# Designs tried in a protein design chat: VHH binders against GDSL esterase/lipase 6 (GLIP6). Part 2

Target 1, 339 residues: GDSL esterase/lipase 6 (GLIP6), of Arabidopsis thaliana (Mouse-ear cress) (q9c996)
Amino acid sequence: KSSSTVPAIFTFGDSIFDAGNNHYNKNCTAQADFPPYGSSFFHRPTGRFTNGRTVADFISEFVGLPLQKPFLELQIQILNGTSNFSNGINFASAGSGLLLDTNKFMGVTPIQTQLQQFQTLVEQNLIEKSIIQESLFLLETGSNDIFNYFLPFRAPTLSPDAYVNAMLDQVNKTIDQIYKLGARRIAFFSLGPVGCVPARAMLPNAPTNKCFGKMNVMAKMYNKRLEDIVNIIPTKYPGAIAVFGAVYGITHRFQTYPARYGFSDVSNACCGNGTLGGLMQCGREGYKICNNPNEFLFWDFYHPTEHTYRLMSKALWNGNKNHIRPFNLMALATNKITF

## First folded at step 4 (VHH)

Design a10 (from c01 with G113D; framework vhh_5c3l_4)
Fold by ESMFold2-Fast, scan of step 4:
Structure a10 (fold): chain B 339 residues (1-339), chain A 125 residues (1-125)
Amino acid sequence: as target 1 above (339 residues)
Amino acid sequence: QVQLQESGGGLVQPGGSLRLSCAASGFTFSSYAMSWVRQAPGKGLEVVSDINSGGGSTTYADSVKGRFTISRDNAKNTLYLQMNSLKPEDTAVYYCAKYLGSDFYTPWLDESDYRGPGTQVTVSS
């Protein structure tokens, strides 16, 4: 019954959640709507930036709901006279960040626009207030902001500290907006070690024999301050309950004890080409693919495998305070607290 | 062979305006994202603005946001940069640059990649 307690899931963020929104956006060039994306589960590309299910997909399964549809697919159904929002919506857009300009030229849907899409549905009475108040809200974003800080020939105007604070200002605005729209069960996930992604091989100043330390320092700075924001939600927003998903620590444990989790490679992309598999996107002409994606932490140059997402999602669902705090997603979804 | 040729630079006083153009040939212009990049005297290259293949999505460096506008005319194989409210800090050689791939996952990452010879912009009283 725990899995049937939450009526819907509303998901906002980037590529760890995107269920195909970028595919339905004709102006977006950040795409995974071609083979071999989705090959291990869907047996076809769905627009997800992995070989199968994302974190949002696994959490939907754990809650007992069908896999989420992307908002832009559902919007087309509204225009054609058909739609169903009863089990929730995925607004996430791969490549987006907290800052409005992050990958804007790629045509990604920034989180501010994702929130406007949700607001429009609420204001049009297409989702009942009671459903929103009882539903799970999943949020994760910021990896693209931090990776882009280190792109060559793009002089950052802000120091790393000021840049992270600008990102956190957008976190505060996001939480305020969803609360005002009726959100009461909020899960905000930290960033993983973005400095370890294979795509760092494209950065002239990043090491390839180890993770990019400066980038991971910035991710940890964001994560620490994000946790402080999440911790004050119940005090600042009456009736709201919130959890912080410690994704950095979860991923670091996979890298520290790979054999315990079935990994034989935690550094290279399974699908790609060049150094680390990081110089070419999976599926583009000339790509190469590994024999067993379940043994790789990374699927492509930026994104984890389905196996990594499965392990991460289990840790977030039923894990202890080292994985998610102050309690896990199962407790959040069922309003139960583990002592 | 990819060819890019910038024009429209010159001397202008602070607060003035200039419009840069870049004529592209040797590739399917409408299939590629484009960028404007600049190099101030004694400084490295800085990406000023990016535009997608269709022209509907743009980004700007914080230093030029609200003052510069990037646009393109795919029928004429031409990229533009409208520069308003120019400051002495905008003094630089301006280059148009072609992205390495038709997608944004292979952005312009090397200062020698597919750029033109540049056009000089000098903002001085």
Scores: ipSAE 0.360, ipTM 0.705, lowest interface PAE 3.8, mean pLDDT 89

Design a15 (from c01 with T106L; framework vhh_5c3l_4)
Fold by ESMFold2-Fast, scan of step 4:
Structure a15 (fold): chain B 339 residues (1-339), chain A 125 residues (1-125)
Amino acid sequence: as target 1 above (339 residues)
Amino acid sequence: QVQLQESGGGLVQPGGSLRLSCAASGFTFSSYAMSWVRQAPGKGLEVVSDINSGGGSTTYADSVKGRFTISRDNAKNTLYLQMNSLKPEDTAVYYCAKYLGSDFYLPWLDESGYRGPGTQVTVSS
């Protein structure tokens, strides 16, 4: 389309991006391919961990591209002789993290495997180098690593500082790998306040009347150091331009000024059961659902609503330096890359 | 509804062995990773061991590594814990549970109809 600002989007990370990869993965138990997931937009489940579109979906619409297909769906289409990668691919897997051990027994696709999937397509010449070089790369991961640090009844093997540094080592490897494969427009999003998710109600030492402070301290530590990594990308990787999406601050503003953003509830899951709606996954036997998801920050025990993702995506697309740095996604998508 | 029924606990001397079993129903057992979790008197819960859905990959807490072996029989919908070289500090109620993550049940969660009674293991010196 003449309206598209970039030819394609390549997306890597976790549940804020996953477009159905987990559904096509027979080994994965982290699933959202059942009602009422997708009910507000698709009117059916698609494997997305929300009531409608994710951040990756909104960004696709903003750049003038169709909604992304998950890699595993496209892989099936290759085997059937029908596939097209010209508009990009979503490699994201809900429940995955930066560390290989994060949710590995849930059968999630770790980011290292997502990168190998992309590398294989590039090496097989299934994606043109020119498309890669002009395309937008969206990355976000780490919430599952940090939440899992606080899982009950498991002693952490590393200090919080060492654990965050291990995550950041994987960020550095990720950036290096995609750059070597031709990536030049890179958007890396910070974590939101993971200690505020309703599922913290499952953690014996987490408060329910307020966010889990220790978990949010760890998320902020990761975010600060991630921003330092993103800021050196243009210097370390010639020809690359990169932005840091300040998702923590964006989400914190929704929690601080809820009425301004149309929220009547920023603490409980719209869909779930038990304390905070956080003790049961949306759609499981005995679940309850709110009347209006557009008034809730959280859809289920871990994940934001489509309305939250819409507001976040707009802030990342056209926002100021409080939302995304050093410039917004619109500017990133329209910048000319020369050699 | 998830139903898990543990068995095989009892009284054993230090250095002895026990094999715990857990019969699972109400879900597709072969699709889920499983864990053994214990609670010693006056202590919190501790995850002892994990096993993936296919049974080929396992993890162990440092306290039991080299002494305990987790296994499963998907055809029988049964989870096992072989406990060797038992110590007095292994005295606990042992619970089987789904692997801790986005889709898990703990013995005290009731909203999903899950109630694991546990099996008592007593290592008496």
Scores: ipSAE 0.378, ipTM 0.678, lowest interface PAE 2.4, mean pLDDT 88

Design a16 (from c01 with T106I L109Y; framework vhh_5c3l_4)
Fold by ESMFold2-Fast, scan of step 4:
Structure a16 (fold): chain B 339 residues (1-339), chain A 125 residues (1-125)
Amino acid sequence: as target 1 above (339 residues)
Amino acid sequence: QVQLQESGGGLVQPGGSLRLSCAASGFTFSSYAMSWVRQAPGKGLEVVSDINSGGGSTTYADSVKGRFTISRDNAKNTLYLQMNSLKPEDTAVYYCAKYLGSDFYIPWYDESGYRGPGTQVTVSS
């Protein structure tokens, strides 16, 4: 019953949310539109970088909305003179970041372009202002920026502190832009422990017997400052309410107490090859796949399994202040927040 | 067998220009991302620029942005690097390098397979 929840969800970010945008982008090489992606739920690849549903999919189900369509699929309908955006749009592009140059050579859609796509629809009156004002906005990005800081053969131009501040400058621009376009219910998720992803095995300076500490320090620095930005939203932007999703802490609990959450492996990719399963993308020639994806925290060299996303989404939906602050997504979506 | 052959290096004055070329053979050139990588005397390898398989997307190291332009001609199996406003700090051996997989995988930079023998660029007065 959608009458007690938000009418639509607008989603921006990277691979934690991408619902197939990269598949519809002919210039993009960051793809998951081949088996065995999607095999555990859709029984086919959909362009999602996991074995089933992402966090955006679970939140859509929790609020009583259909799973989101990627913007680039809906753009074809606009070009054909047909459109329906009443339940929202997913603008997320796997591999993108806050910085414009992050994975640009892969042809990913940077967050600046995702915001421009949304702005164009709003300015052309293709989305009702009342729908935007009542809708949930989901944002998560920055993992690709931080991982790329540590890529071999790249000389860092900025210190880690300055690099994180450049990312946060774009966070501030993003919030300002969506607010001016009518956004009033904002959920901004922190980064998870990026230094723990199996793909760190590709980095010559990263340990494989433990998480990459320097990378996780940088992710925590970003997360702390992101929370400060989210906390001032209601003061800086009249009428807006916002929550900070503490994804790092949620994921760290899964790694600390794996058996409690059904995990037998929180370090290796279920699908991939080489050290940690981290040296080869799932589905490429020579890949290997585990027997039970629900026992693995990671599906491929960068991305969590559907089971991990399910547990994370439940914690964000109905969890306490250790999971999401100052209130959970259920409170944000059902308008049960008292001022 | 993957083969990469760089050319176009030489001696140039500060502020000058050079155009590097890389002739590729032994693989389907149009299916792989390519990069230009350099090594200054006594230093490690540095990625200068990347280009995707179709040529539509490029990146540059901050040290060369606005001065260098990467391009490719898939019909000729050739990668290019246009270098303008050269500085003494650009002095290095420049290598053409193939990505291990498609545009998706980490670059492979070893002397035996996916990197050419290099072309010397010296920027000196």
Scores: ipSAE 0.100, ipTM 0.586, lowest interface PAE 6.5, mean pLDDT 88

Design a18 (from c01 with L100I W108F; framework vhh_5c3l_4)
Fold by ESMFold2-Fast, scan of step 4:
Structure a18 (fold): chain B 339 residues (1-339), chain A 125 residues (1-125)
Amino acid sequence: as target 1 above (339 residues)
Amino acid sequence: QVQLQESGGGLVQPGGSLRLSCAASGFTFSSYAMSWVRQAPGKGLEVVSDINSGGGSTTYADSVKGRFTISRDNAKNTLYLQMNSLKPEDTAVYYCAKYIGSDFYTPFLDESGYRGPGTQVTVSS
C-alpha cells in the first residue's frame, strides 16, 4: 500500500476504536478483556471489542505506524517516567457516546473526558505541537446514543430529531476543541446501520427477521447532518482539512452483496447466544462461537468482526466518493497543510 | 434464587424527602449493576436510576436528575435511593431491579424475576 506522511494518529470514540482503555479503568464494566476477544489476531484479549484488529488498527498499519496504545496504559507509563507518544494515542472508550449520560453507569469514558485527557497532554507539552498539526485525527461515536434511545423503560423525553440534534451539538463542540488543540487532518466516520446489530433481539419492539427500521432512520438522520458539519470544517476552521467516512453505505453494501465480500452470515453474531447471537455477550458463561469468524459481518451482539473492519478500513483508505468524501484517507494523510 | 426486598416508601408532601432501601440476596451483589424502576398509576415501567457494580458511576432519568441520588453498600448487600424535592409526578410503586448477566449492552429487561415486590411512594398534600 502507499506510504503515509503522518507522524501520529489520535483516535477518539467508542468500541470500533477502543484499544484497551476500558481495561485500565477499574470502574468500567464495559469489558472485552477476556477470551475469545482478540483470538484471531492477537491470540489473547487486548480489550478490543472484536476477534482481532479494529478500524484504528488497520489505518495505523496503512499509514505505516505501529498499532496504537490506549491512553490509560500510557498514563501509567507517564507516572513511571517511561511515556511514549511518538505514534499517537487512542482515547476511545467502548460504550461511550456523544451524550454524557450514555452508558455513564457502566463507567465508560465519555468523549468529553477523552478530549480533556488529550488537552491535558497538549497543555503539559508532552506532545510536540507540530506533530499534532501534521497528525491524523480519527473520530466516530453515536451508535450507543441511538441504540439507548430504544432501550425499554429509559428512552429520553426528546423526539428523535431533537435527540439527534443534541448529539450533533456535541459533535460541533468536539471538532472545535480538537481544532483549538492543533488538529488539522480530521476524519469523522458516520454510524453504520445500528438497527441491524444482533443486540436488537433484546429490544421488545425490534423485529428479528429484519433490521430495526426506526433505529436505522435515526442513524441516517445523524449521518446526513454529520456530513453537513464535516463539509463546512475547511471553511469554519482555517487550515483544517476534513473527510466524512460513509460507513453506513459501506456496511449496507456488505449486507446487500455478502458473497462478494466473503460473508455467509451478515445477520447473526459469530460469538454470543440466543436469538441472532444477540442475547448474551461473547465470552460470558454459556456463549457459543462460530467456526469461521471471517464469514460473519458481526463478531458479537454489537460489534463487527476483524474481517468486516479490514474491508471497511480498505474502503476508507483507498476508496472512492461512495466510501469517503471528499477524498479518501490516503489522500488526507498525504495532503499538505499550510498556515 | 434472586431475592430483592424494597422498603422506605410512604406518604409525603410535595417538596419532601424519602430514602428507599433494597435488601438483596441470592447472588453476588457486588458483581452486578442495579436499578431503581418505578410504575406510576396507569403508566408503564420507567427506569429512574442505574448504578454500576462498584458504585462509582450512575445515571438518572431526566425526570429525576438533580433530585434523586442512587447509592449502594456492597458490604451490606443494600441499594438506596435518596429522593429529594418530591413532586406529585413521583407517585409510583418503586422497584429494586438487578441487571441480567452482563453489564455491557445487556440492558434491564421487563422480567419480574429480576425485581422486588415494590414499595409505594405517594406524594400528595
Scores: ipSAE 0.426, ipTM 0.731, lowest interface PAE 3.3, mean pLDDT 89

Design a19 (from c01 with T59Y; framework vhh_5c3l_4)
Fold by ESMFold2-Fast, scan of step 4:
Structure a19 (fold): chain B 339 residues (1-339), chain A 125 residues (1-125)
Amino acid sequence: as target 1 above (339 residues)
Amino acid sequence: QVQLQESGGGLVQPGGSLRLSCAASGFTFSSYAMSWVRQAPGKGLEVVSDINSGGGSTYYADSVKGRFTISRDNAKNTLYLQMNSLKPEDTAVYYCAKYLGSDFYTPWLDESGYRGPGTQVTVSS
């Protein structure tokens, strides 16, 4: 039986959540639908950008729901009259961001389109409003926007402050749209230390012996302002309850005290090739893989291991105010929230 | 051996149009994302536009968005850049570039073998 009163989870964002949406999109080149992705848990690739379960998967398990299906898989089932939305939907697309142009050439599904997909289902009465109002909404995006600001030979027209504010304008629009569609339990996660990802080895101005400080400053700027937005949700949107998942601080703790969390390597990708394991995607011709993914913070050049996601998800589920604010996901999901 | 050959550059008046072409050989063109990159006098390289392997998804630098259109013909192994409403600031050598992989964010880590020799575009009266 379920350990939670939440009937469903609706998930929006990027590769920290993507359950295989990119696999069902033939125009998308951001793929993880080949070995050794998924090898540690599913024993096959599922389209998830890690060796097993993502944060969305662990939260589904903690809530007592089955692992989420990607929207594009369920869309095929709708056409066949076999679709079931009772446990929620994962709309997340790896490589997407808050800004429409972020990785658009890779054919990713931007968050604006993810929201349109959800809106269409709601407007067609394919999801009951009562289910939406009682369900958990998981949102995380922005890492791709910030990483792309630092790509070589791409001159951004906005300053870092203005770029972050453009991202936050999209956060405000996202929250407004899901609230109007019936969302009442909202968990918005911060970005992790994007400047620490192995793929920074591709950037000519990024150090490889330490994290890319300028990129992490930009991520922290976004995170601080995101928290301010989340904190006013209950006041601005009557009946809505929201929590800020402090993913940056959680990940930084893993990097500061690696042995406490079972990590022997918090810098290199377990799966990849080149400097930091960051110059080649895991699973491409010539890739190398580590002996024990559970000892690595990063699975591939951009993404955490299942072990990292497990620890992060536990901190978000039952953690204190240093991990998630003003209360944890367990409190948010079980409706045991006291004002 | 990867070979890329640009054509279609020239001298044009402000407000004019040009269509650049890039003939590709030595690799499976339909399997790789492609890019148009430019270098203005005294400046560094700038990515102008990207297109995915199937042609369904594109990127444009803010400086050219709404004026330039990237396209590809996989049957002809050819990449195109339609440039409209040209400005003096668009004056540059334009290069066709092949991505190192279909999922890489940058078309190069070193500049050897994955970019064409370039075609000069000059926008002046």
Scores: ipSAE 0.204, ipTM 0.606, lowest interface PAE 5.3, mean pLDDT 88

Design b04 (from m07 with S50D; framework vhh_8emy_2)
Fold by ESMFold2-Fast, scan of step 4:
Structure b04 (fold): chain B 339 residues (1-339), chain A 123 residues (1-123)
Amino acid sequence: as target 1 above (339 residues)
Amino acid sequence: QVQLQESGGGLVQPGSSLRLSCAASGFAFSEYAMHWVRQAPGKGPEWVSDISGSGDSTNYATSVKGRFSISRDNPSKTLYLQMNSLRPEDSAVYYCAREGLPYSYIDFTLEYRGQGTQVTVSS
């Protein structure tokens, strides 16, 4: 039973949240709609890029709401005259980023399009304004932008500093747009240590015996500046309250003290193949899978296990200021906002 | 052993059409997304198009959208690129590539596996 009072959750971002939007997008090649994705909880693939529930799923459970449906599934129901948005919607698209060009070739839904999808529903009065104003908004994106900065054959046109600032310009536009659409409870999560993902094994200049330091420096640069943006939200947007989810620190703690959190492996993918399990996507011909996903921080070459997401979600829900600032998601979800 | 062999290139006039083929072997072809990538002399590789393993999903670079069409025949393990209304700027070596290779993020690759097929558009 949740002690939370929010009626709905609206979720925007990438694979940490995607509840199956990519599965319903015929133009998208970034997929996890095949076994063994979802095998530990759903006992079938749902389009989630993990063995079970994501962070958005756990937060929905903590709030006392049903697991979110992807917008593209609900869009089919709208066309058939059957849909219910009163408990929220998940707009997240795995592989997407803050920048329009990030994985554009894969047909992912960029955050700008996710916001347009939400705006269309609001403008068509398919969601009550009072529900929007009382609801929790979950946002996380940028890992794909930063990883792609280091891809060979894609010479970046911007310096790391300028590239991060371009990402943050999109963060500012995103916050402004959801506020204007009625958002008042905003949780923006930082990036985790992107340089630690098993897929770094694909990068010729990345070490495999340790995390990719240059990539993590860029992620930390983004995170520091993101926190500054989140901290000014209550001043810049009257009536809004916002929290910064310190996902980098949370994940780093799992890597530093793995036994405390039940991990026997914080470096390799449970599901994949090659160095770190990072050279092959889970579920493709020749993949290998570990015996116990609950002992692994990473499920596949990019994405955490359900167990990692459970621990991360608990830290974000009821943690202290080292995990989420200035207060946790439980406090955000139960605080009364004056409109 | 994974093998990809491109064919169908040649010298054509502007406005002409060409169909490129890529014969695949050494893997379960229908389980992998496939890509076309091109490289002009003195330039880096440019992604052109991709297609899902089932063939249900296709994507195109803005520069070729509406002119090029990607398709596949899973029984014959062959990938195709139909190129219409060819322009001088389409001149490049065209490579067939499989997903899941180094430098990929979620089922994309910029690593060439085939030898390439030369397309030259000149009047």
Scores: ipSAE 0.000, ipTM 0.243, lowest interface PAE 11.9, mean pLDDT 87

Design g10 (from c08 with Y110S M112S; framework vhh_5c3l_4)
Fold by ESMFold2-Fast, scan of step 4:
Structure g10 (fold): chain B 339 residues (1-339), chain A 125 residues (1-125)
Amino acid sequence: as target 1 above (339 residues)
Amino acid sequence: QVQLQESGGGLVQPGGSLRLSCAASGFPFSSYAMSWVRQAPGKGLEVVSDISSSGGYTTYADSVKGRFTISRDNAKNTLYLQMNSLKPEDTAVYYCAKDTHPYEILFSGSTSDYRGPGTQVTVSS
């Protein structure tokens, strides 16, 4: 029993966490399993949508655990008679969202399916319930839902308010399901400023000389209401403790004071092509790459660099209430769970 | 060079059915998600349906959900749209479209690269 660690981490969400699940899914077209993804740390692609480690990877290091394996890789090891779930599992799928239809045609694994994968392992007694109760649960999703609201010629039926509420209904179901499966230490991260991603250059009505304000208004609306949901978790779910990771504010500080954080570019993708580096995925024929990814906030048209994730993860791990509420991940990992 | 050729359009009465086909060549069809996109008279483009590379996942616009069915035959490099319970507001030119992300089709600057020439569907008495 370490005072600064948990026995395992269980991770659910999208591309800020995906450790290679999409790579092991042959039906999925949202891929980063080719160079130059992973080039700055792994020196090879791993399926992560960045030049190195994600937020989930840094948090694993901070709690003293090995980097997580994707669920689909571990599933292959079960079939071969070799598997270890004691240190946790990464279920995240890049491109997925809270709503079932979000990027469904790309073959992404929606969060509902990620939860069913976890439930199946629990029901098959492949993970000890005591490990689940003492483990850290990392959740982040919704950026793809909000970006997709603004796709041309796919007019959403719902207003922005109703659309965000539909996403939050799925957040409530997600929390309820993991609690019933034994989760007691829950970290739910807010969205960053999605309207600032370079891929907004693909949207006909989005400005390129500034962030897409309407998209960021929806992200902030989701984040505010998500915080309300997280704040009632200890009251609604006896024995559970939860924190809200204020990722929007953390990222906004990097954009407001870039030199303080080592950034020379907080607007363009380091890897990509076209306006903002946002019109072509990194690694596709004709792509260009910057000289120093550590000076860029964005790695590709949707995703932050390893350096951005490192700074963000440190702020979430040991930061104050401006970064994570009501206490940081270090405090969450060391708090006693009452039965 | 991407080649997409739609067929199966025509005149049909309200409540009738049509099956559209799209013959694809010049790219590894089984590796790409496909879409059906339409343009009604005096209106902009509307994505009506998407299908994953394997055919395992489909989505539909609210306007056609429950009435249209998208499918594909990867062995024949062919995409299909089964249209049932057709309404006058379904009158449009229907285009077959290639991409892993449908909005990229709209920014290509060339309709021939990511969309076929289209097939006319007219729903009237």
Scores: ipSAE 0.343, ipTM 0.687, lowest interface PAE 4.5, mean pLDDT 88

